# VHH binders against Epidermal growth factor receptor kinase substrate 8-like protein 2 (EPS8L2), part 20

Target 1, 157 residues: Epidermal growth factor receptor kinase substrate 8-like protein 2 (EPS8L2), of Homo sapiens (Human) (q9h6s3r46to202)
Amino acid sequence: MHETSQYHVQHLATFIMDKSEAITSVDDAIRKLVQLSSKEKIWTQEMLLQVNDQSLRLLDIESQEELEDFPLPTVQRSQTVLNQLRYPSVLLLVCQDSEQSKPDVHFFHCDEVEAELVHEDIESALADCRLGKKMRPQTLKGHQEKIRQRQSILPPP
Below, E stands for the ipSAE of ESMFold2; O stands for the ipSAE of OpenDDE; V2 stands for 0.75 times the mean of E and O plus 0.25 times the DockQ between their complexes.

## First folded at step 14 (VHH; framework vhh_surovatamig_d1)

Design k4 (from z5 with S30K A33Y K65Q; at its last look DockQ between E and O 0.15; V2 from the best seeds 0.00; counts 0 for: pae E 10.1 > 2, placed apart)
Fold by OpenDDE, look of step 14:
Structure k4 (fold): chain B 157 residues (1-157), chain A 123 residues (1-123)
Amino acid sequence: as target 1 above (157 residues)
Amino acid sequence: EVQLVESGGGLVQPGGSLRLSCAASGFTFKRYYMSWVRQAPGKGLEWVATISGSGGSTDYVDSVQGRFTISRDNAKKSLYLQMNSLRAEDTAVYYCAREPFRYYGSGTYFDKRGQGTLVTVSS
């Protein structure tokens, strides 16, 4: 069993990828988010994103109650959206379970850890799941090193 | 245990008004978006309105815009739906629903829902 990673994130939006919603691509979803952001219509919700070798989980930040579970096979795409919004570090997930006729696009602002690190973690988990690799432990070790290095160069409070 | 209990439904004439209430328990009420959804006879579940945790933001389905008002009292852990100028097409079972995160579009997401209260608009 691999280590569970946990990240503090802010959910920004979830869209259905459907013609009826004028969202037929990830780019359409990003454009819609940008439009909503420009109109100050984004509603943010703090939560925890957990990553493990089985799924991505969203948890309530206080009660730790599970809000949503995305088994890794349901995750179709992971991507970062950087410096395009009022939120500089955004993670994008495309997920579709067997009961959904259309996939959902989820946007999360990564306010404590860079979206790129979260993305790399997720991608490593997906790679391990899809390809039978064991890359994630090395990815996480690398992230720990990066975080330690960054902390070492910060001035004392 | 999370509980949502709706009340306030009943029979009303077209043009009339009703106020629905939902009593919430078993979770930190103010941290969640709350919504009203409804199911008319023979139809699927329809999103009606959503309010943010603080109550500072609201959203409505177009068909109820200007007639319905969603509000909340976080101290009382209660959600409300003031329904004015009711129409026959508003006839439905109305449910209080908890939303862990905001969904945009014609669809809706909720992880908890009450048993509902029936609203019948008829002459």
Scores: ipSAE 0.478, ipTM 0.748, lowest interface PAE 1.2, mean pLDDT 92
Fold by ESMFold2, look of step 14:
Structure k4 (fold): chain B 157 residues (1-157), chain A 123 residues (1-123)
Amino acid sequence: as target 1 above (157 residues)
Amino acid sequence: EVQLVESGGGLVQPGGSLRLSCAASGFTFKRYYMSWVRQAPGKGLEWVATISGSGGSTDYVDSVQGRFTISRDNAKKSLYLQMNSLRAEDTAVYYCAREPFRYYGSGTYFDKRGQGTLVTVSS
């Protein structure tokens, strides 16, 4: 009964946000990934990203093993990165769980459902968790309608 | 503090086997791609093998494929390299390395590594 959404994503990179690593902002992390990815295709890990009312979960698509469970309070930031990488639709997440002295930045390519929709889902889950809002059901309904409209332009599967 | 501690190196005869271990601490181990890299005496750093965070994907340099097996145990926060059919050219200091992602080719990036463990293959 709880609304759990699930997205196929490809993990691209994770960096620690630390001044000693020359990463003090998400823009620094984006520039580092752009620099490192510009020469060759990045070897990626396929994952399922699940969003529910308590956490963001990462599952390995091959083994179905749960890789991470990020309780929503530990998610500091969600942001899209569009058209700045070889990948056109990228989501970044800034997280810091109880084992981390510094936050880290995770980058995912969103090749099936665009990063903007994944980001909006996550942002509405964060708002509901932290502020007691009811944004996520409305967000998910809007996403379902966008998907239906896209399907009406294309032949049925 | 991020720590990677390698162990299991030593002197072995050609054709022998060793199992290297790496104990990780100070970070969420299962989230990170992990690699073994090596440096032969007087030579540059050579990438050996990489394993995905889940352990579901692996890759090896051609010279060790079929002889070495990279694995991980995320519950124990440990990375392993099983090295079989060892040859003199495998002599090197072996490092456990964490990376945010892997380049293909010689431009491999690593953000943390251990102090290394020496493997010597000689008769």
Scores: ipSAE 0.005, ipTM 0.253, lowest interface PAE 10.1, mean pLDDT 81
ESMFold2 (binder alone), look of step 14: mean pLDDT 84; pTM 0.857

Design k5 (from z1 with T50V; at its last look DockQ between E and O 0.48; V2 from the best seeds 0.44)
Fold by OpenDDE, look of step 14:
Structure k5 (fold): chain B 157 residues (1-157), chain A 123 residues (1-123)
Amino acid sequence: as target 1 above (157 residues)
Amino acid sequence: EVQLVESGGGLVQPGGSLRLSCAASGFTFSRYAMSWVRQAPGKGLEWVAVISGSGGSTDYVDSVQGRFTISRDNAKKSLYLQMNSLRAEDTAVYYCAREPFRYYGSGKYFDKRGQGTLVTVSS
């Protein structure tokens, strides 16, 4: 059992990947998000994203109540969307459970930790799950080192 | 059990006003964005308005912009729709609808709705 990582994020939007919604690709979803953002139609929600060796979990930031659970096998894709929105560091997840006829595309702004770090964590978890690897501990160790280095170079407030 | 109960519908003349209410129970009301949707006779379901959990954000379909106002009282677990300058084309059954978390604020997808209340605008 790997350690659970926790990140503060802002949920931006979730789209259904369906031709009826004019979303047949991740790029379509990104374009739609950009359009909504330009019209100030994004309703952000602060929450916690937890990553472990079983699933991605979304928790309410105040009550800690579970909002969503994405078992790792349901996560089809993860990637970053950088500097394309008013939100500079965005994580994108494509998830589909067995009850969904179409996958969902989820967008999260990573406002406290770079989306790349979150993405690497998720990818390592996925790799371990899919391929039977043990990469995530090393990924997390590397992240801790990066955070430590950044803290060491920042001037005191 | 999640329950949504609409009220306030009725017969009104063009140019008149109505205020619809929705009483919610069985869930943490303030956590969810809520919408009003309507279905006119012989037509499909149409989204009308949405309000965020806190009530700080709202959005409307173009045809009701400036005439309708969506609001909520989280303490009373109630949703409201103030309808002014009503038109014949506003005639419909109006439903209170809950948005699931992942589609918060979408004004498009709903997982729960009430039985509806009929609004008839006629001279």
Scores: ipSAE 0.313, ipTM 0.656, lowest interface PAE 1.7, mean pLDDT 92
Fold by ESMFold2, look of step 14:
Structure k5 (fold): chain B 157 residues (1-157), chain A 123 residues (1-123)
Amino acid sequence: as target 1 above (157 residues)
Amino acid sequence: EVQLVESGGGLVQPGGSLRLSCAASGFTFSRYAMSWVRQAPGKGLEWVAVISGSGGSTDYVDSVQGRFTISRDNAKKSLYLQMNSLRAEDTAVYYCAREPFRYYGSGKYFDKRGQGTLVTVSS
């Protein structure tokens, strides 16, 4: 299955995972983001996060220019951040391509579809890519049902 | 066809001032954060300052805080760095760079940068 999902997200920050920046783990990166947030130094950037069977793509919502492309093999980790920030629904991604000596941690506020659903999509794409599984179509169908149920409680857009 | 062209570098005495400019073309300038980075002789690239696409948010490396001011004119697609109270350690080639998003790290997104402008602070 070659479906492309697209999510509106707000980029919060990206950090290099390097000891010189005191970031050797995702927990260090989360801690730094919390510190920036408490000092009101986060600026948000609207973008589109696309998931397909080959990569995660970040697009500028106005120009449609590709901001980044993360081939699935370069994605080391996808994780939600539970209530450690003033943003209620946060996704993090750890990515490292072959040209990088150190990985990066990217943080997004998922303001349209909650981070757990975006994370599950990404995880199923990673599993299908790396392990030859066929998880993603079922994952996406489950997400569509959850979104439909939420719309039945609230007025349509 | 992204193009970035820096200008305004030169020789200046310690305590002096310079204003660097960067002319941008080939992309939607107002949608991208822009940075100044520098490379001192024998060293790697050092991030100096960043400004958001709208110009509403800025940040600086500690060593230039209070002395340098980054600004932009989105109508003219131009980025600026006002450098005051210059010191010998500010001697470097200065580059403007397009940032796809707010990045706290060394060097990754500087492949879309100009040719640089040399600032020499001599004493």
Scores: ipSAE 0.532, ipTM 0.790, lowest interface PAE 1.0, mean pLDDT 86
ESMFold2 (binder alone), look of step 14: mean pLDDT 84; pTM 0.858

Design k6 (from z5 with S52Y; at its last look DockQ between E and O 0.74; V2 from the best seeds 0.00; counts 0 for: pae O 6.6 > 2)
Fold by ESMFold2, look of step 14:
Structure k6 (fold): chain B 157 residues (1-157), chain A 123 residues (1-123)
Amino acid sequence: as target 1 above (157 residues)
Amino acid sequence: EVQLVESGGGLVQPGGSLRLSCAASGFTFSRYAMSWVRQAPGKGLEWVATIYGSGGSTDYVDSVKGRFTISRDNAKKSLYLQMNSLRAEDTAVYYCAREPFRYYGSGTYFDKRGQGTLVTVSS
């Protein structure tokens, strides 16, 4: 069974990781994001993030037009950034395909399903792709139980 | 299908003005940053200006600051470029372009563009 998961996310920013931009690490990129947020210069974009056994896909939220495709081998890093800025749950991805001389770092606010769960899904997809494992179905099953439990005890808005 | 159609190009004297328009269809226009890019004869593509979402934030290449104004009308799904004090070096094909998501830093990524409208500035 090839499981495709889909998450509503808000794209916050993408940076090119380049010394000319003073961004040579994930920590540099996080600092830049915090700087932009403090100056109110972040423009958010709603989209869908799909995870499957071959790629991470960004889709337009209404039409589902593919905005970007990141084959799993091009995903160098997935990481959560929690409680930075006014965004409680942020996912970071570092991607570089063969045509790029420098990687990009992408930031998403995970407003539907928390970034930790999205990150674990992505990490399981990466591990299955690179190590020949079949851990992702177990990860997704655990996520559905965690989401069900959290919805049961989540305080009213 | 995403479509971007530019219009308003033409021949103009140095110091003159033109207003370019771009009609957008096939996507929710107000959710995307939009840009004008241009290509002078025999040259590469040059970014000119970007306007975000509802039109409150703009950015321009230095060579056009104070002369060009980018604007949008989200209800009409239209992008505009008011070009004043035109110079010979502004001669180019101007393209309306969509950013799929926002890059910050030295580069801008466009996934869709129109067929272009020619602006010729000549005495």
Scores: ipSAE 0.278, ipTM 0.613, lowest interface PAE 2.9, mean pLDDT 84
Fold by OpenDDE, look of step 14:
Structure k6 (fold): chain B 157 residues (1-157), chain A 123 residues (1-123)
Amino acid sequence: as target 1 above (157 residues)
Amino acid sequence: EVQLVESGGGLVQPGGSLRLSCAASGFTFSRYAMSWVRQAPGKGLEWVATIYGSGGSTDYVDSVKGRFTISRDNAKKSLYLQMNSLRAEDTAVYYCAREPFRYYGSGTYFDKRGQGTLVTVSS
């Protein structure tokens, strides 16, 4: 069993990518999120995002109960949205399972770890899954080094 | 154990009003968006309304806008649905549902649902 990464995130919104919802692209979804944010209609929900070699999992922050599981093959796209919202570090995921006629776009604010690191982790997991590579261990090792470096420059409390 | 228990259903005439309640237990109620969904006879499950944790944001299916009001009392861990100007097409079993995800639109996802309460609108 490969290493499981865990990140504290804030779920912002989930949209269905459908013409009826005026969301036909990731950009449409981002625009809609921006609009909602500007109207202060976003309600954040804290949760845990876990990444492993099989899936992305969302867990309740308190009970750690599984809220959702996204097998890696259902993840169509991962992307960061940086400094475009009142939430500076956002991760978006496009997911679609076999029972869904349309994919969903999920937005998560990465408030403790930069969305770029989470994105790189997910991308490495996807690459390993799709291409049969073994990149993720190296990615995670690199992230550990980055985190240590950041901690070393933080002022004392 | 997560529990959702609906109540308040019954028989009402067209144009009448009804208030549904849902008692939640077994989880931190205020941290979850809550929804009402319904299933009419011979039809699939339909999303009706959602209210988010703060209670300040709500969303409705178009067919009930202006007639239904979703509200919540986080202290009492209760969800409500005030239904006014009821129509025959509102006849359904109504379920209280917990949402781990927030959809802004006609779509919804829920991981917990009660046993439901029957609302019958008939003359």
Scores: ipSAE 0.015, ipTM 0.322, lowest interface PAE 6.6, mean pLDDT 87
ESMFold2 (binder alone), look of step 14: mean pLDDT 81; pTM 0.825

## First folded at step 15 (VHH; framework vhh_surovatamig_d1)

Design m1 (from z1 with S30K R31S; at its last look DockQ between E and O 0.48; V2 from the best seeds 0.57)
Fold by ESMFold2, look of step 15:
Structure m1 (fold): chain B 157 residues (1-157), chain A 123 residues (1-123)
Amino acid sequence: as target 1 above (157 residues)
Amino acid sequence: EVQLVESGGGLVQPGGSLRLSCAASGFTFKSYAMSWVRQAPGKGLEWVATISGSGGSTDYVDSVQGRFTISRDNAKKSLYLQMNSLRAEDTAVYYCAREPFRYYGSGKYFDKRGQGTLVTVSS
């Protein structure tokens, strides 16, 4: 069963991982994001992040136009970011296709579904794609249960 | 279908003013940083100014700082460039351009541009 998940996110920034930008690691990129945040220089952009069995896609909310496509083999890393001061739930992705000499690091605030759940979806898609596993249906079912439980506990208005 | 349509160009004397407009359609305009870029005769594209999706932040190339003002009206899906104190070196075709997302790399990337509007500054 091949499922497509779609999450509302806020893109925060994309950085090239390049020595000329002083970004040679994920930790460097996180520090740069924190620096931009402290100077109020982050220009947030709402979009959709779609996960399927072939790729991660960035889409325009209104038209569903594809802004970017990251085939799963080009996704080098998915990670949540701890201790962000004004963005409590941040996902990062490191992507590099065959045409790029340097990878890019993309940061998203996950304002609908927390970054941990989005990350687990992505990791299960990567595992299924690269290792021949069957993790993603179980992952998504667990997420559905967690989301339902959270809604059942919420206080009434 | 994404469309960006520029207007408001023309012939103006040095020291004069023009206001460029860009009508946008086919995407969630308010979500995107938008830019003006220009191409002088015989030259490549030059970035001029960028405005955040909300309109709260702007940035300009040094040569137009203090003379040009970028603005947007998200309800009308329109981008503007107010150009004051125009100089001969501002002569160019001006393009409205969209960034697909904020990229901090070696060069600016625009995935959509309009057809342009000509600004000529001469006596």
Scores: ipSAE 0.606, ipTM 0.812, lowest interface PAE 1.1, mean pLDDT 88
Fold by OpenDDE, look of step 15:
Structure m1 (fold): chain B 157 residues (1-157), chain A 123 residues (1-123)
Amino acid sequence: as target 1 above (157 residues)
Amino acid sequence: EVQLVESGGGLVQPGGSLRLSCAASGFTFKSYAMSWVRQAPGKGLEWVATISGSGGSTDYVDSVQGRFTISRDNAKKSLYLQMNSLRAEDTAVYYCAREPFRYYGSGKYFDKRGQGTLVTVSS
C-alpha cells in the first residue's frame, strides 16, 4: 500500500503554455509570475495538495472536495522556484492531459512545508510511475526525519 | 455539497439599481475567487466580475466598469453585486460562480455556479 502525502499550499497562478500567451517556456511562466507578484496581482487560494502513486490531487481544505486531479502521466515537469519576493517557496507543475492542446503551468506556494520536500515527493512518485522503481517510501521516510530534526532544533514558541 | 444560491433579481427600469446576493456553502469560501457571470436571452455565458478570496482585488468586464461593484463577506459566506445605472443590455440571468484556480490569460474557468437570478431591465 502506497502512502498518500498531503500538503497545505496556496495556489498562485496557472498559465497556459502557448505562444499566444507569450509563454513558450517554464522560464517565461516564472518571469510572468514574478512580474505579477511585484505588482501585487497574485490572488492566493489555499488548498490541499495530495500526492500518491497514481496522481496529484488538489482538494478544498474544509470539505475535502476534489478540485483537480493530475494523473502522474500527465505531469510533465515539477520544479521549485525559490527566493521570490513574496513567495519564498514555490512549487511549479507542468501538466497536460489528452484533451489539452497545450500544457498548463501551475504555481503553488508551499507555506507550511518547503517546496523542496514537496518536489522530492512528487519526483519520487513520478520516478516510481515511469521507471517502475520504489523510491517514494524512502523519500517520505527521509522527509519525516528532516521534520523531526527541525522540530528538535526549533522548539515551538 | 457545494451550494451557491443567488437572490436579488427582479424588474427594474433603465437607470435603476439592484443588489444581487449569493449565499455559498459546502466549501472554504474565503479560499476562492468568486465571480458573477450572466446569460442574456439567446446569448452565451458572459463573465461580469471577479473578486479575490480576500476581497482585496476585483476585476470587471469593460461594459460594467464604473456601474457594477462586486464585494464579499467571508464571515457570512456571501457574494454581492451592486448594479447601478442599469441598461437594457444588462438583462440576463445572473449566476454566482466559483473559480477553483486563477488562470491568467485568455478565458476563465468556473467549476460551480448557482441556479441564477433573473434581472430584467425594461421601461
Scores: ipSAE 0.777, ipTM 0.888, lowest interface PAE 0.6, mean pLDDT 93
ESMFold2 (binder alone), look of step 15: mean pLDDT 83; pTM 0.841
ESMFold2, look of step 16: ipSAE 0.546; ipTM 0.764
ESMFold2 (binder alone), look of step 16: mean pLDDT 81; pTM 0.836
OpenDDE, look of step 16: ipSAE 0.644; ipTM 0.823

Design m2 (from z1 with R31S T50V Q65K; at its last look DockQ between E and O 0.46; V2 from the best seeds 0.63)
Fold by ESMFold2, look of step 15:
Parts: C-alpha cells; structure tokens; sequence
Structure m2 (fold): chain B 157 residues (1-157), chain A 123 residues (1-123)
C-alpha cells in the first residue's frame, strides 16, 4: 500500500511550458524533443525515478541524493510518447508546484521497465492520492507478473 | 554533501588570460553536465558555458565563443574554464554550477553552485 517503486531511467530533457519558448502544449514539447533528437543534441542522464504514495522523486544512482521531488498533487499529467522518437519507450510528466507560474514537461527514456508500466504505476498512485482509491497495490502486483514473464524468455543479465 | 569550490580568479589586463578551476565532491561528477555562470557588477546571472557529463559536448554563450574553453577531468572531479582575450565586459564573479538534469527555458536551472571566484579585467 505504501510501497516505493524505483525505476532506472534516462532523463532526456525538461522544458518550461511558456509562450516565450513557443511551448504552450505537450505536443509542442514533443515536437521540440523530436527536433533535438534528430540533430543528436539530446544529452541523456541516468537516474532513478521513484514512485510512492506521496511523490515522484528523481535520485542520483550512486549516492541516492534527491535531485528533484514532485509531490503527487503537483503532477498534472503522465503519459507515454508513442513512436515519435529514436527512443522506443518514453515517459512524459507535466509538473507545476504552487510557486511556479508555468508548468514543466519532463521526458524520460524507460530503458529497464517499459514506459507503459511506469505510467500505470504513476497513474494508480495519482488516482489513490486524489480520489481516495486503493488501486496501486494490485497495479504493482500485475506488473511483477508481467516483468517475471518477460524475464523468463530473456537470458540472465 | 555536494561541494563545488572555484579558484583561479584575479586581476588581469584586457587581452590577458586566466584559467578557472572548480573542485567537485559529494556526487557522481561524471554523470552531470556542468556549467560556468557569471554575475557582472549590478547584473543578474549569465550562463557562460556548459559541458556534458562525458566531456564530449560543449556549448557557449555567443559573447565568449572562440575565447573561452570549458573542459573537465572526471578522474580528478574537476571543471575548468580557460579564458583568453579577456575584455572589460568579462569582469564578473564566476560560479561553477551543476545541472541536475537538462532544462530548457527562460533562465538555466542549477541546483548547486559554489561561492564563486572574482575575475576583474581592468587596465
């Protein structure tokens, strides 16, 4: 119920959603990312994405230093990005805390667990937080079965 | 704890050179893009240069292109800025700064920076 999930991800980019930057929608941000990717200007950065019942956290892999914290109420949107990038499995998050005048859009390549599963974890955490549901434990149980099935057809790491 | 310590600032005449250094500790240095930013007297912070975690890619503000070179030594956990052909308008406190992740927007995003080192370019 209060389980903390942790995923290895590659941060690709974060954009401010601001008219002065010509980014007023998620689609604008996706176009910008595709443009950067086509010019080979993406600087990927390995990190951990942690999901719990309070927040989404970005952590340094080695030290576990908190790089960023997104309390669940500040997460406006979670979605996958389908077939528009050289990265096969991309997660998008839109976040804005009360002190920000504009939201930020964050993009991650999910190179360990596919973005759809990470997204479903986040969505269940959001639903439980905002709507008082108790969906996340079953969501995670289903994910463990899917991950186990994937590993049964792949060689050991 | 994350620590960034700049050094190498000083007084130099126009046309001169300085090399700034930044010693990093308390984090996986090679994983992070690093920047030099500066604050001129009476002005806000200005981003100067950035280098990728691996050191393979760099970028500069237009006003310093061809004159400044950012570099890093990941084994020594050190960041450098070679400043050549210095001008009076380069006078500023220079800060070593860590980007926790690549941010694109008004103002660059840095979560850690040092105390700075003063560069004065004056006759």
Amino acid sequence: as target 1 above (157 residues)
Amino acid sequence: EVQLVESGGGLVQPGGSLRLSCAASGFTFSSYAMSWVRQAPGKGLEWVAVISGSGGSTDYVDSVKGRFTISRDNAKKSLYLQMNSLRAEDTAVYYCAREPFRYYGSGKYFDKRGQGTLVTVSS
Scores: ipSAE 0.556, ipTM 0.775, lowest interface PAE 1.2, mean pLDDT 88
Fold by OpenDDE, look of step 15:
Structure m2 (fold): chain B 157 residues (1-157), chain A 123 residues (1-123)
Amino acid sequence: as target 1 above (157 residues)
Amino acid sequence: EVQLVESGGGLVQPGGSLRLSCAASGFTFSSYAMSWVRQAPGKGLEWVAVISGSGGSTDYVDSVKGRFTISRDNAKKSLYLQMNSLRAEDTAVYYCAREPFRYYGSGKYFDKRGQGTLVTVSS
């Protein structure tokens, strides 16, 4: 059985990747996020991001209700966006289901776990799904070790 | 279970004031942009006001600007609408509505809504 990972995140923004929105690339979306952030126009939403061998899921923290489900085949791209003034650790997802004419770009601030770890988890899940690999268990094991090492050096306040 | 329960509606004369309340439960209230929407008799649903999760940002439909104030108390999981200088055209059932994360501040899309409270403005 594959493990389900869960991360506390803050949703920052969702943009439609469309020329009508002046977003034709991931870089355009990032620029828009930075602009909105600089103007303090970001409305954050705390939620849980779950990763498993089938999909990425967004859940409400208190109710545990599903806010969104992204089957892995609908995830076109994942990457980190670093060095944001207000949000230093951001995960970017590009997702498009069969009913959407244009993909969506989603931004999540990873406030408890570094965006890079979340990104690696997602990438391993995607690799396993797309290529029939078994990388994710090892990825998760490595993450656990990293977290333990950090905790030993820097105890929580 | 997610619940939104409106209260505070009633009969008021033109020029009068009312304060609506919405009690939320069953979800992370502070994380959601919340809106008031209304439906007048024989008309469709109309967005009235929105407030960000933190309460730091608000927006209003033009017809209520300067008269209505949306606010929230996240500790009490409560949403409010202070309605001043009420007009006959403000007569409607008022609903508390939760906006999904994709449509923060849009005033267009809602995934949860209460039973509503009736506001009647009449001389």
Scores: ipSAE 0.812, ipTM 0.902, lowest interface PAE 0.5, mean pLDDT 93
ESMFold2 (binder alone), look of step 15: mean pLDDT 84; pTM 0.858

Design m3 (from z1 with R31S A33Y; at its last look DockQ between E and O 0.52; V2 from the best seeds 0.53)
Fold by ESMFold2, look of step 15:
Structure m3 (fold): chain B 157 residues (1-157), chain A 123 residues (1-123)
Amino acid sequence: as target 1 above (157 residues)
Amino acid sequence: EVQLVESGGGLVQPGGSLRLSCAASGFTFSSYYMSWVRQAPGKGLEWVATISGSGGSTDYVDSVQGRFTISRDNAKKSLYLQMNSLRAEDTAVYYCAREPFRYYGSGKYFDKRGQGTLVTVSS
């Protein structure tokens, strides 16, 4: 009973977590994003964020090109940032694959489905992947009740 | 397979101009941010400029601001760098590079890049 969920999001920025860049925590990255936003220097990019039982996938919304794939074991953290930015509903992800020496922090504005619901989906996928739980089907059923018609669930490939 | 092929480099005198081109294939060109980076002899990689997938947003390193113009033609799957008022310090191998989204930070801008084109600015 594994499902692929899909969310329309806007990528805001990705930061390398590096001491030389003064970014050593997610709070540092949030502060940097707030600074960029206040200077109107954020380039938004429309994307599809897909969650399945193996990875988080980012697709370009117009071309459907897969831009990036984050296997769930490489996702270190998922977190919401609410009402701290000029964007009211923001999701952040911390990712690091085996060939990276430093993690990346990725920020998305969730304007269709609020970031908390996207975060809960991701957290249930991570829990199922890492702890052998079966939380995600119940999580998605609750979300479908809340969302009604905003999302189509894709079958796995 | 993803391929990026740079061209247009050469020898030019200070104050001169060059236009670099990058031909892209094997991916949906308009979906990706594109950048120019350069490596001067004996130095590390330096980011030069970035352009959004649509071409609507550009950014430049301070040392080239006002002299270089990054552009793209998504129908031709081509990236360009117009380089005006060239200086000896601009001597480098120039690479075009692809990124899935906007990164901030050193050393991780590029998931794919070309083999480069040499620009030499000397009198």
Scores: ipSAE 0.463, ipTM 0.745, lowest interface PAE 1.9, mean pLDDT 85
Fold by OpenDDE, look of step 15:
Structure m3 (fold): chain B 157 residues (1-157), chain A 123 residues (1-123)
Amino acid sequence: as target 1 above (157 residues)
Amino acid sequence: EVQLVESGGGLVQPGGSLRLSCAASGFTFSSYYMSWVRQAPGKGLEWVATISGSGGSTDYVDSVQGRFTISRDNAKKSLYLQMNSLRAEDTAVYYCAREPFRYYGSGKYFDKRGQGTLVTVSS
């Protein structure tokens, strides 16, 4: 069993990828998010994102209750959206379960840890799941080192 | 445990006013979009209004626009619906509902809701 990683994130928006919603691609979803952001129509929802070898989970911060579970096979795509919004570090997830006729696109601002690190974690989990690899432990180890190095260069309080 | 408890319903004449309240507990109230939904007799659930976590953004179904006002007090973990100029067609059980995620577009998703409070508008 792989380690469970946890990240503080801010949910920004979820879109249905459907022609009726004028969202037929990830780029459409990004454009729509940018448009909404420019009109100050985006508000953040704080939550926890957990990653493990089975799924991505969204949790309430105080109660720790599960808000959503995305089994790894339902995750079709993960991507970063950087410096295109007033939120500089955004994670994008495309998910679709067997009950959904269309996939959802989820956007999360990664306010404590860079979206790229979260993305790498997720990608490693997906790779391990899809390809039978064991990349994620090394990915997480590398992340820990990066975080440590960043902390070491910060001036003392 | 997540709890949502509605109150304030009752019988009112057309043109009258009511103020509904919802007491929330068991979760980070201020982080969530909260909504009111209603179910009229013999009908399905209908979305009524939504308010953002901070209270800075609100949405309404067209039929209640200008008559209803959704608000919240995060310190008290409370959601409100001020209903003015009530009509017979507003008769329904009103539910406080939590949106775990903000869906933009035609879709709405609620994962938690209370037991509801009955609003009856009748002469």
Scores: ipSAE 0.593, ipTM 0.800, lowest interface PAE 1.0, mean pLDDT 92
ESMFold2 (binder alone), look of step 15: mean pLDDT 85; pTM 0.864

